VHH binders against q330m9. Designs and how they scored, part 12

Target 1, 357 residues: q330m9
Amino acid sequence: AEQEPKELLEMSTDTERLLEENDLRPLWEVEKDFGNQFGGFEADIWKWEDIQASIDAIERDVPIADLPPGFQRRVAVPVNTGYRNAISNTIYVGVQTVSPGETAPAHRHGANALRFTIDGSEDMKTVVAGEEFPMRDNDLITTPQWEWHDHVNDGDETAAWLDVLDLPLVLDSLNARNTFENHELDRQPVTKSQGYWESQYGRARPFEDTKEDGIPGPFEGNCAATPPYRFSWKDTLQTLRQRAENDDPDPHDGYSLSYVNPATGQPPLFPTMSFRAQLLQEETDPHFHNAVDAYFVIEGEGATHVGDDVLEWSERDIFVIPPDEIHHHDPDGEAILLGMTDRPVFEAFNFYAEAEP
Key: E = the ipSAE of ESMFold2; O = the ipSAE of OpenDDE; V2 = 0.75 times the mean of E and O plus 0.25 times the DockQ between their complexes.

## First folded at step 4 (VHH)

Design e11 (framework vhh_gocatamig_d2)
Fold by ESMFold2-Fast, scan of step 4:
Structure e11 (fold): chain B 357 residues (1-357), chain A 120 residues (1-120)
Amino acid sequence: as target 1 above (357 residues)
Amino acid sequence: EVQLVESGGGLVQPGGSLTLSCAASGSTFSRYALAWYRQAPGKKRELVAGISSGGSTVYMDSVKGRFTISRDNAKNSVYLQMNSLRAEDTAVYYCARTYTYGSTYKFDYWGQGTLVTVSS
């Protein structure tokens, strides 16, 4: 017989019940849900004046001691409308503050973290794996996976810094639920001298055999793991200036430096995230990619064009570019950005794609 | 080969105190975490207390505030000071060289154990 066009296939009630009772869905229904879990991310910007006002309100209304065990940290977290838990579905960014005399209690977690200092001092310390790291303006300090860390303000001014973690990737995408531990002490013992961790990752490095039944430590077998480390802004800025004086800019990133993993001397800083200091002097060329780019404005002002949107930014603003949106930067004079991206995840799985319009 | 030897077990009345000692052989004692586990008859082995190479400590909820773990690197020894002992603390206590990953304590080596009996 002649075949006529059929209406969209509709299953019988008995077939629907059979599938539902056995936790089965047909492929043509499931395929529509792949890639749509989080909805559409939006380009967005969080202005520093609004972040500061929000932090001030938290400090006024919420004593740190009243927060639940494990969460005794004042953090204002940019959240994207498309995800609602962080700036993107892979990268978490937060602005944390600690008032004079306060301690953010010691904990550790499976998520990788770094601290980029906004307002610091010699008396503001991030304590990581037994070493006190002074938090100096624009220094980047790593608190890698499973390293104990706490924050102590022995100074006379409130400190502020940027927390950057792969929390959404670790907790939501990978569903790694057993990834957090509180230390039994609010402050971990200081067991390392100042400069210890930086000294261990030079050209000559400690190396110890991997234990048969153990998880390798930083100097045992897996010596490629990202260590606790401080990247000095003074040194980073000097190197950026030398790049600007001697080299041509990248068409999309300007003059840039990657924060390398000190254990390997290679990017990315973490297997899940890479970080760049980017010095912009001229308008960049448009491109798009499937990786997310998030930014903190270290210095200057300008705009970033994202599809039909224009994000106007100035010092200390945070902004995000969604996947697959055409974008370029237009600095007003000279500007320096901290770029943060989940590109390493895409590269590890051979998914990374980039194109120019 | 690493050897761990426990001592200090014995009979004690409820409410009493006892100190367990664990002596380790090897030049790397100061570099690894150590823990005390216990096993009561017919029950699974459970973590009692742990101490890291840096001196950070962890305790199971039922002993927190009553037991104290400490180490002496000069003597290659780890100690468990047990106060306010209860009948339910009766078990064979094992010293282990350990590390943590997430909420799970893991171990490299175990001692042979020392018996603690809490009874009147």
Scores: ipSAE 0.000, ipTM 0.093, lowest interface PAE 21.8, mean pLDDT 82

Design e12 (framework vhh_gocatamig_d2)
Fold by ESMFold2-Fast, scan of step 4:
Structure e12 (fold): chain B 357 residues (1-357), chain A 126 residues (1-126)
Amino acid sequence: as target 1 above (357 residues)
Amino acid sequence: EVQLVESGGGLVQPGGSLTLSCAASGSTFSSYALAWYRQAPGKKRELVAGISSGGSTVYMDSVKGRFTISRDNAKNSVYLQMNSLRAEDTAVYYCARTYTYKSSSGVTPFYKFDYWGQGTLVTVSS
């Protein structure tokens, strides 16, 4: 006969009550619960037809001017079953809309943010640190930590875009406080000409100068901070297609470009999140990792296999792969994805791990 | 999905030899790291031998020099040649696909396994 497992160590009921009454738990009970105290994340997909219906409904029902004080943004937020405040416990993804004549008021926060334009125009502006950035389809605009930003639709069509923030990491996981501020004005003054911020981060770019209080050290006034910046989709797509024509694909990501921090010229775009444009032409190889991957489908259709589940996606769908789930992508023809990951957080703490064939 | 079919097990006397074969289906076989595991009665499964997609091999200390793992990508097959068999080698032998684990601490081959075959019994008995 097989040996039966030994029963777990037991204390007297009086001892258990003594620990409980003093908010103490024995290690063998605590270690048993590690990883089981909080809900896990599930693979999930939000289809554009459902997102479109939802944003159309809230646009009809909720003017931005009627929103309560605070964030004051009209956003439909994909929420994961394990973490009901965002798509994951580190990354927030939302689809924001601004109707003709509306303003999403100026604010700033410790969370890093970007805007990936879905339906934009020359008259739809994200205003960041004094500069108006027109929102053009598939352009990526950064509104980095502590930079003032507002959104103004001076056009005649409703605009929609993807917000991506490290908000759950900042506010829930790290519980960072005093990380939000509303501007006195709903629309900040425009103090920079269009193209100013882009011009500051070319090959000749600003260096850290002496401050009034002295020359900053490597941990004071570090030029690694992500600036306001616009990544043109026209330029990004051209570069991505050149890579597809001239280079070998990554077995897991296909042909890809990392959105770099313009101040360093290197990824990640933010200390907490990295972003890729990925061009897929063939089925990718399976792997898994402890970082979360979230995706927005820029172009095309296909499927992503996650464990025993199949996520069938098409243009403008949003989907997420939870940590430690084996996955691979199977495009139907050519497809382009915006990949978003919290991998930089894991790398900063030496926690990042992946497994591949 | 990958399907693995083991064969070649049987009864053999101490000092004898057997060749185990594992046939796989799948378009990505040549990219897989593959391994042979065994499970003796009353014991947990243990890695016997592994082979990477590039042909690098690893062996359990007690079988090193006696067993040889090889692969034939054209036939979608992996083999385990077992020589100088001992009573302690008696077990059900399984063929599995494995993964290479990468972290800041380095590279660990044969970290995870999936697509377990049904196994093939090897009995070494006089």
Scores: ipSAE 0.015, ipTM 0.513, lowest interface PAE 6.4, mean pLDDT 85

Design e13 (framework vhh_gocatamig_d2)
Fold by ESMFold2-Fast, scan of step 4:
Structure e13 (fold): chain B 357 residues (1-357), chain A 126 residues (1-126)
Amino acid sequence: as target 1 above (357 residues)
Amino acid sequence: EVQLVESGGGLVQPGGSLTLSCAASGRTFSSYALAWYRQAPGKKRELVAGISSGGSTVYMDSVKGRFTISRDNAKNSVYLQMNSLRAEDTAVYYCARTYTYKSSTGVTTSYSFDYWGQGTLVTVSS
C-alpha cells in the first residue's frame, strides 16, 4: 500500500537554524505564506450617516491646520478587515471635506487620484496642473500622478467629495519610496484658463512629451494615465440615459458607461484603476472575478448580495466586493452606482478572470 | 455551504435511458454553476456536462446529442437526462459546483470543480 498523506515532514533543528541564519526558507514555508498579508478582506458597507457623523466629529475635534505638512486634509477613510489602511489592498477611497475658507495645501505624488464630487459649488475648487476646476455635484475630476493639486473653498458651504487613489498598490505593494512632494506654496499658481484641459483633448489632441524636472509626462510608460480632466455629470448622465433607452443592459452591470482616458480613448483612466457609471433598473445576474469592485451609490437604494452577505445600500453609501466572491445587485427601483475597480492591473499582466457561478 | 446529493443511477441495457438528479441543500443554489462528472473503474474522473446559473451548457464530445443537462432552481436540483446509453458510459456520476473563468483575452476558459456528493452508480450492460 502507499504511504498515508498525513505523514509529517520535519526538518532537524540544525537544518532550521542553518536556513534561518542565512536568511533562507524552504519553498513549502514561503508558498503557504504568499498572499496572506493582503488576502482575506471582506465584503463591507459604510453608511453615509456614519461617514458624515465621523467627519463632523473630526471637524469638531481636530484642527487640520495643526497636522504635519502633507497631512492637512480632513478625510474619513473606509478600512477593511484584511487591510486596515484602505477599502482594499489596491484601492483607497476617502471622503474629504473642506470647510468655508479652508485650503488643502498643494502637493503631488506618484499615486494616481480622482475626485468624485458629493457636495460642491462653483466656489469650491480643485486646482490641478495650473487650472482651477470648480467642483460640481457628481462631476469626476482627475488629478493624475505627479500633477500638482490643491483644494480651496471660497464658498459659504462645506464641500465633500470622494478621493480615489491607488495608494495601497503604490506605497505598500510596490514600496515606491520618494513618491511625494509638498509645493513651496499652499496654493499653486493658476497658469491655465478654466476649461483648458478639457479643450486640449477633443478631436485634436497633443501627443508631444511635456516632461519637466525628470517627472514623466502624461504619455510615459506602457499605459498612459489620464491628463487632468473633468467629466461633467450632466453629460455623463445624458449619455447613460441614452444607453438605457437604446440598448439592452449587461446582465451583471446593468447599463454602464466607462470614464475613458481622453488622451488614449481607452477605458482605463489610470494604469491601475478604471471607473464606470452604472444604471440599474432590474436585479442583475450573479458573477465573480479576481479584481475588486468598490462602489459609491450616486442615486437610489437597493442591495448587493455577496456570497451569504447582503449589503443594503442607499444614496452616498460606499461598499466593496472582495475578489472571488459571487455577487449580484438588486436595486429597489432605479439606482446609479459609481463602480471603481483595479481591473486594469490584472489586464496589463493578463491575469484578469471572471466567472459565472 | 451547498451540499449535493445524487440519485437516479442503476442498471440499464445498452440503448436505454436514465435521468440522474442532484438535490442541493443551501441558500445560494440559483447562483452556482453546476456540472456532472463521472469516473469509470480504473480511469480518471472527467467532465460530462455543465450548466451555468444563467442556463448556458457545455458537453463532453462523446455525449453531445445523447445527454441533456438542465436545472430547476425552484427545486434546488440539476438533472442529467441520458439517452442512447453505451457500455462506455458505465461510471459513478457526481454532481459538482463549478467555476468557469473567462480570461481578459476573451475565449480561454478554465473549469474548477468541487465535489460534495457520494455519487450515483450507472451500469450499462446487457
Scores: ipSAE 0.000, ipTM 0.204, lowest interface PAE 17.0, mean pLDDT 82

Design e14 (framework vhh_gocatamig_d2)
Fold by ESMFold2-Fast, scan of step 4:
Structure e14 (fold): chain B 357 residues (1-357), chain A 124 residues (1-124)
Amino acid sequence: as target 1 above (357 residues)
Amino acid sequence: EVQLVESGGGLVQPGGSLTLSCAASGFTFSYYALAWYRQAPGKKRELVAGISKGGSTVYMDSVKGRFTISRDNAKNSVYLQMNSLRAEDTAVYYCAATYTFKTGSTYTSKYDYWGQGTLVTVSS
């Protein structure tokens, strides 16, 4: 049956003009528009072959080194029909490539960010807060708020990775005036040995320095802030397999591990976003929730059912499930997904809701 | 105050069609997910079809392609169009609504509000 729009009360043209001239709207119009500001998000999928063809086209046509400071990165960004700047109104996902000999110059920003490596090597490095992090396939590396970071490919193969940021939430929804700051050097000085940051947030930790005085700035940390850190895929996969051997799967997420904030030992990885590695062996049960779920297919193939729509995915595809859409996953054999969600924002304010149909 | 009232049930021959309607009152309908459940004599109540706040739908495998759930927020109503009815579709059909806020990974299989049900009999 055809859905009818909400009934609108008839107002005279003079009344409409009077309200408009005074920047006023009647309650029934603003009530109607609450929850509909961004035009509605749709389930969608970006196939790896299309992403790769697009990035290749950018590489042919755009000399990124000639772009203004702050924009010198080759990134293809999935954009949703309901929000033209990102995959959703809270989560930004981009596929970045760096060719042999290229440098993505050092900068820092207020947005939370991570890099999930697609094609890397020992000679492809993300340099974060003075430490070189080699980018190995499927490793997850954090570049926390306001920490300097740059990307350098000293190898002989093009590297590719997933950038994941809370950029739409911070810049568009909250209208925050966060800016990017460019480093004076394209490559920051390396001042830490490899493994330094990981060692600082292990099980045994040094005493923290406490800042007692001063006005907090965007560059001042706190003891619970997410640090620079590399989650090894070798270790993550081993732990995920151990979980599959010893535990029952979640009916909606399969066998999963949450990437934890190393400073607290607990999720979420960022206050605004949480991340899971999910091993699927069986069709999951349907559910819906008001949080967005976005996915990158690490291994395997299958489908995700979103209402009457079917998103057929394979390795390296990216897809998104909008809020309040009933969904479930149907892997073809075994599959591993990287799940990304804005659920922590909802949980912080007691807005999170989920249900089974 | 809160009410869900089903209508449209009745006797129909195999291969026939029925449209069930559920009229809701006493709550902000557009914020709720709605579902149709059914229960045949001697069987557990089962989900037939669901529709989210955003309009996405889910169906039990045995009714896919035959049944269509829809909602009309202006009329505070949810509908179940049933085509190609079979004897095994005979049951009392219930309209249900849920508006569940849970923190963490807790799920609910219970709906907040239920109608009284409407009988559908598929028989020659």
Scores: ipSAE 0.000, ipTM 0.260, lowest interface PAE 17.7, mean pLDDT 84

Design e15 (framework vhh_vobarilizumab_d1; at its last look DockQ between E and O 0.04; V2 from the best seeds 0.00; counts 0 for: pae E 10.9 > 2, unsure alone 62.3 < 65, placed apart)
Fold by ESMFold2-Fast, scan of step 4:
Structure e15 (fold): chain B 357 residues (1-357), chain A 124 residues (1-124)
Amino acid sequence: as target 1 above (357 residues)
Amino acid sequence: EVQLVESGGGLVQPGGSLRLSCAASGSTFSSYAMAWYRQAPGKGRELVAGISSGGSTSYADSVKGRFTISRDNAKNTLYLQMNSLRPEDTAVYYCARTYTYKSGSTSTVKFDYWGQGTLVTVSS
């Protein structure tokens, strides 16, 4: 059932010169190169013990305060064999730590970002758009497009969290430029009380009348911009457990909740990426799709079968499933995963496709 | 890559029986639906029988009650037991891995990794 090899035509030297001098290529040469820019992506897993050892080594060997402005952040970045700048060609995942007394200076960028807290405290804060967000274990905090953000550890314990950004998509795939700015101050002014941004997007929320001259910014055209927001793990976990007690699981995702854009009340959380908390109690059914799935293991242990490979995971591990690779999850008891996908990009262009064997 | 190798074809008299086998490579065999197709001289390929990953079976009306499809996931092997064979069953029999591909509102059945086939001749 193997496809026959394509036959390549040979041109005369005169024809090759004519095309080359005019920056022209024949279709058969271009066609064979489509889809091969970044190579194939591999299923892969990054074990927490290896990530932690790597960050500890960075902390020992590199005084991050001595790095140039914009680079003063301690982050270990999982990188795929097919794209050596991130876990995939669309999604960036990094594990960042901030020691007591450290500050990650204020900046903003066109890329969307979120922080999923691994080890936090009330005195470890992500400061976003004028509000200090205490980083509590397993809370998800958004630092969306063009919002100023900095990280300040005023506590006595080292903090760790997961950074998730659409950096490869924005910078490499779309080749967007002029998408980064350092703040004049290392710490932005705090202008909002804690809980402000969460309070603005409840069931009762401020209502702004439509104004004739109200032209939305570039992020408010056909989709409302994602606001700064904190999703409490306490609330998320309670809802997941209610679903497990009252509902049937999805055959591929188990019991899941989508992190919605608070401004719309609908997924995806970002135009470029969607996120789910997934509670697994039983082996899932195999499927595959053209979107990338990346995972952080919140709780539990198990395995994910990807083609002929088995990724054995436990708490705090990170793993990725490449496009169009058949997969299913097999938890050992109860497990909870943070699922991350570039599916919204495919859906926006009507390219998303899923296969069931 | 997945390879499918059909075997078990041959010459048989009307009313006779044959058992076809399809050996699949790789460990994903148990996750896929499988099917047997046939192509008689001068005709297009037609579905004979299908089996899901969960073991649900389906048959063409022309073979229902005479043919039985089965699978052995431990051996990565698909079988077609053919009984009460007729001259009209003469064809090259092909093994196919199948899956349903969904994009938007459209759903299509895809055939992947067709084998080279095995010839069945029903003749006196």
Scores: ipSAE 0.171, ipTM 0.643, lowest interface PAE 4.5, mean pLDDT 86
Fold by ESMFold2, look of step 5:
Structure e15 (fold): chain B 357 residues (1-357), chain A 124 residues (1-124)
Amino acid sequence: as target 1 above (357 residues)
Amino acid sequence: EVQLVESGGGLVQPGGSLRLSCAASGSTFSSYAMAWYRQAPGKGRELVAGISSGGSTSYADSVKGRFTISRDNAKNTLYLQMNSLRPEDTAVYYCARTYTYKSGSTSTVKFDYWGQGTLVTVSS
């Protein structure tokens, strides 16, 4: 088909005024703004040494008690050029610290959250839904929507971990700010022994034949709620090693494990975000997709090629791959990545697409 | 902006040879599969040859053994060596950048950029 001749449209001043006075815009003005409202979403990397220097400075200079009453948490937030409050327009990643003797006070919110431990200890705990979860290195602990959670450091060393939340989606796209509550106590009551939540989803588990709508808080939906849960690194790593010895790797992701919703035994972990551990032993095949991938380097070093860019990473670095960018990973020997994606949002609307060049 | 520019077309006698080039700019040439297509007057566009990012080649039955597709990733250039040309090879030749969409277990080849074409005429 041949292109139509370009036509010049001339509108009267009265027509322009009528549109403006009624808060209306013609389609051809609106259409140029769609997809271009951000300053540019780029592949990017945050090196751990820079992150560490920044969180050390915040810890030194900003007592947790001086922070806003509803936000007494010390967090350094990787931000993308085109989206100034998060790593992407759908996923928030932050590096939080809690010093010895400090408490990040109990609150709850509609956004889903997890904690991936970077520098932990037995005496550093995330407390959620009545259980103290010790934060051990590379454990993943969920703090799901509308469950009370606080962070308590009774140890001798500053703890650090990743926060991963669907905040940009919930707050900026859905504009759902009235989904946050502070607890009256800084430390919620501990009502469960350690290990309680984990025990509810084993192969031998309590038998309860009670089917009910268990979505916490004022919310309704069609997805099963994610429970509080700890995914131990020991178990995750053991499974990755078994896969590497016995299975063929995925061409794009290597040996991958999904952090599934324990209640269903199925991905995604949250309705809005999926998480995976990826053991890479060789260069992967290139592909691209319309969902964002963000990564934290659990072990090893290597590079990820994104279009014409090369992101060279090592342990504890954080990096992000924008939608529709061709990419692949090239580990130096062996590496393990934590992968984070908004793919579940795309799948919920039958909108996910993936391609190979 | 990705641009593909074909060159090397012209008039040639039956049995003769031509080498077509496709210069790519603004693209990640080395990461993508490339193809040559042709369109004779009044006919649909047909695949002539394809080459993967890794160098694997494929050919239409009508040109197999006579045409050779190649690429020079350092120069961002795709080539088509055409030997033993026949009047049936007369067409406008296009280069295209391709990618493969997958949906579950199904894969579909798509094209996102095309060149403007170069005319090859084979006649006495």
Scores: ipSAE 0.010, ipTM 0.475, lowest interface PAE 9.8, mean pLDDT 86
Fold by OpenDDE, look of step 5:
Formats: sequence, C-alpha cells, structure tokens
Structure e15 (fold): chain B 357 residues (1-357), chain A 124 residues (1-124)
Amino acid sequence: as target 1 above (357 residues)
Amino acid sequence: EVQLVESGGGLVQPGGSLRLSCAASGSTFSSYAMAWYRQAPGKGRELVAGISSGGSTSYADSVKGRFTISRDNAKNTLYLQMNSLRPEDTAVYYCARTYTYKSGSTSTVKFDYWGQGTLVTVSS
C-alpha cells in the first residue's frame, strides 16, 4: 500500500508570519527539533595507545605552568562526535598527567570530580579539602564540588589518572555556568592529617547533628553531599573478589561494586554520577537504558557489543555506550571495568528506564 | 548458531530485475545489521549493500540507484531488489550478519555468519 504522501499541513502565509513575528512555532514543527540539539551520540572507543601517545606528546609540549589560568590541567580529552567537548552531554572524561616536580594549581569548582589513578605513586598527591591523598594505582578519589584541590607530583615518574566530571551536564545540558575559583596559592594549605576525611565517614564516625546545609559552597539541593574520600584499590579489589566468590553476578553487569557516597553508605557517589567496579568473567546479557555508560578498562580485555557496533577493548581503554543502545559485554577471560554513568540524574527525576530487548 | 539461506538467484537478461531473499534463523535478526556481498568469478568478495538494525542503508557505488536492500524483521528476512541488472553484476550473492568493529579512529565492517550464496547470472 503506497503510503499516500502525508499532505504537508500548510498554514497560510499570514499564520506563518504571525508565528514568526512572535517567536512562536507550531508543535508539529517543534517536535522534530526535540532531541536534536546535539549531534549524534555514537558508541566509541579510545585506545590507550592513542591516548598515551597523545598525552605524552602534550606533556612534552605543554608544561602545566604554561597553561592559562582556569582549568590549568594537562589533559587529553576523549570527545564524542556529537558533542566535541566531552565523551557525552553529561559526563566528561579526561586523562590527566602531572610530571615530576609539577603542580596542578589549587582551584575549586561547582562541578563534581573524580580521579581514578592510572599511573600513580605514593609521592603523587591529590590534595583535597586540606588533606593529601596518595594516588596509588587504581585508587579512586573524590573531588567534591567546591572543595579546594590541587595535584602535586613529588615522585620521579609522570603520574596519570582519569578525570571524570559532570561538566557537560552543567555547562551544556543545563546551560548553566560553572562556578569556579582559583586559589591564591598554587598549593593549598594542608590542614588535615592523612586519613581525616576517612575518619569522618568510616563505619565508626562522629555523630554530629545534621548541619543545616551540608553542601559546600553557595549551592543548594536535596542530595547528600559527597565528601572527599579515597577508595583504595586494594580494598576495592578485595571486596570485588569476595563478591565474585560468594555472590551471583548481575546478568548485565557481572559482579559489580558501587562506589557509594561515604556520607550515606549508598550510591550514587555523586548526585550526578555513579561509579562502579565491574568484574566480568563471562558474556553478559543484552539490555538497554536511557543512561550513558562510560567505561575505563582497569584490567583485562574483551569486547562490548553496542547496537551494530563492536568495541574491542583492552587495558586502559576508554569506551562509551550511548543511551538506548542495546549492549552487552563479552570479556576474554576475566576483566575489570570502571563503569561511569549518569543514571542518577535520570533517577532523580524518575526518568530512568531500562529494558531487555 | 545462526543460519542464513539465500534464494532468488537465477539467470536474467541485461536490464532485467531480480529479488534476492535471505532467510535468517533465530530470534535476533532484528538486532543486527545485515549485508549483501557478492563474488564474481575470479574476483574477491565485495560488499554490495548494507542495512543497519535501524534500517539505515548503504550501497556500493556500482549498484547505487539500481539495488535496494531491505529487511522484514517480522519474517527474519533480508532482501535485495536488483534492477537494471548488468553483466558485471554476475556473481554469487551472499547475505551476512554484520557488525562494525570500532577501534579508536578505525572502523571495519565484519561478519559472523554467511549464507551459502545464490548465483545471479546476467547474460543475453
């Protein structure tokens, strides 16, 4: 049956003029533009070899001290085709390096940040909210909104880590400005002893009356604030292994541990982003959801099927799964992934949806 | 295991038309991109047309405007409508389940299943 060409609803010239003059559009025209403000979000993968080559080249060419004020960080940024500034419209991922003797100067911003150490050492420190956190390999360290943070490499090797921020959500999707401040000093004063923040949010913690506003800075909200915190990989891995040995895997995600907000003991880590360590031992079942999944390969190799695409990943690769794409993982042996998602944003508004094909 | 079975091949005169079908076994047909390939005598296998799971189509330059790839997901069937056939279109035509391998800046179309092929001969 030759679908009769849908008669294009033609409005009179006068009607068109009236709408135009008053910055009005009919719904059937506007509807076509919804969801099309950004370019196409594609599944994609960035290989570590390429990332490393790039960031090394940047390191050679650009000392941190020569960078302009602001986001004075040396970072290679995976960018998705549709956005050009980040891996998605909600999540920013970057690979940052600090050379021996360098300091990424202290600043703070409204965006939430996470550091996942790729190449670390005891002598590499991220200073957050007055505490020096060592950056050991695969340590995950929070940089909460409006907390002063700087990075200092007192080691003899270049330190590298993954930066994850909700910058695109704030700046692009919500079309807001990032609140940002540089510290007067390159290095913030160390005012807390090592382990201080952990002591505040451990299993044994001080019981203080809920402060009226626990959110740092000028911000207001309904979510629990994320404190400065270091998740030791040693501990994380141990726990992950325990789960793999004693529990059943999720059919889609394998054995997963969420990096929970220490303040609440529950995910999400940030109001805008959840993080998990995923141990995969076998092929997972396909599913799809409207949240974005970004991944960093901590260990192992494998492939992820996304729609019509296959992303073959190995250690330290970064890849991203667009929303609403059917996907599943196929590890070659055992693999461990860092999963990053904007799922909390959707959940906060009752917009999250997941299904099986 | 997915089986692909091509049909519809045969002898046709230049300028003629032929419709190939590929029946796919299994329940996952709709989730995969499919493609038609052909192999002429003495030549390598070449991509003729592809269709994504979403229905987006692509064609080799040599068949653009003449061939149409389509799919019926309800029937688990892939089609290739071939019009204005030419002698140079003579080949064994294969259907394949395909995916796009992505590795950084590189993309490669790969397949995991092939049919046995159906012969198309265009001759006066």
Scores: ipSAE 0.569, ipTM 0.792, lowest interface PAE 0.5, mean pLDDT 92
ESMFold2 (binder alone), look of step 5: mean pLDDT 76; pTM 0.743
ESMFold2, look of step 7: ipSAE 0.000; ipTM 0.425
ESMFold2 (binder alone), look of step 7: mean pLDDT 76; pTM 0.744
OpenDDE, look of step 7: ipSAE 0.556; ipTM 0.777

Design e16 (framework vhh_vobarilizumab_d1)
Fold by ESMFold2-Fast, scan of step 4:
Structure e16 (fold): chain B 357 residues (1-357), chain A 124 residues (1-124)
Amino acid sequence: as target 1 above (357 residues)
Amino acid sequence: EVQLVESGGGLVQPGGSLRLSCAASGRTFSSYAMAWYRQAPGKGRELVAGITSGGSTSYADSVKGRFTISRDNAKNTLYLQMNSLRPEDTAVYYCARDYTIKYGSTTYSKFDYWGQGTLVTVSS
């Protein structure tokens, strides 16, 4: 026996109009819309050859001086079909370039940010909170919320790096407005010696929390807030390889190191995002979780299986795994990934869940 | 979406053998832990056998040594080889996706039933 078609529940025209006139919707229409407002997030990959062609085209066709005040940065932004403004609805990833002699002007914003250097030099600098940080290949530099930052290329080669921000979460999901300020100067004053910020967050750390408005407060802001900081790739790689030589890999993530908030020593680098350097030597076990995983391929090649999709990646590719999609990694030899996740948001609200299929 | 279709059930005499198949269509069969469940008349559903994506197997005490679970990822098919069948093995057999969920420090198992089941009757 064939099942009868499901009967449609239909309201009278008068009832429908009454609800509409009073800005009311019935529960059965509202409930089915929750969780579907952004569409489905897709597994996707952006190949470096396509990214490089795109940033080269922007550099050729768009003089930085012609961009509006506040937007004078050349950035190619991976955008997901499920969310048109970024790679996901919480994490923004962009590839920024600055040509020789150019400055990306000083600004600050409520969004947390980091810079992962792709092609840098000693004369390419990210300037953060008064300190010049030379951008060395694969170094990770934080430009945390509300810290002044600018990018200055005093070298002879075009520089490129990965911007990673919680911009979609701050501006779209939380609708946090008035979260942006331009500096009066294109280049902020340099008021700190090179290495200053790194030197402050070892075993001994600042005790006093003093603000310019004259409000002192030990442990207020400084010990919780992510400081400007540079994580050296040379040191990170050395530690990661020592880990691979002495420890067993995680079944899902391989050998990994978390970029910790230096002020707290805790794995969330920002309240909203965590980052790991992950060394893969063997095929990983499948799992899934409700946090987004985005990746930049630091070294090597391989594939990531996401559901029935196979993302074939090589050095400098960017790819994303949407929430609740089963995935595992299959490196071709040794590979190293920068893993980026919004997991801290889920953990802060006690929503984080993961499953092993 | 994973769609599962069980087959291979039927009437068999005590001591006989049957091989059940579960054909998966759609997505990601190789990435899932899979399980066979059964429901006898007047009883609740019980786990019969499980197999992880990596091939590790587990069995209910009542079938251990008699039943063998296996998978063929190239054919997207899960199997249950049933030997030395007994009247108490009479049930509708279901294949299901199996996984464990970790929520903070809490770990629990969750199972999804995707198939319509296949009837196995062990009777003279």
Scores: ipSAE 0.011, ipTM 0.392, lowest interface PAE 9.4, mean pLDDT 84

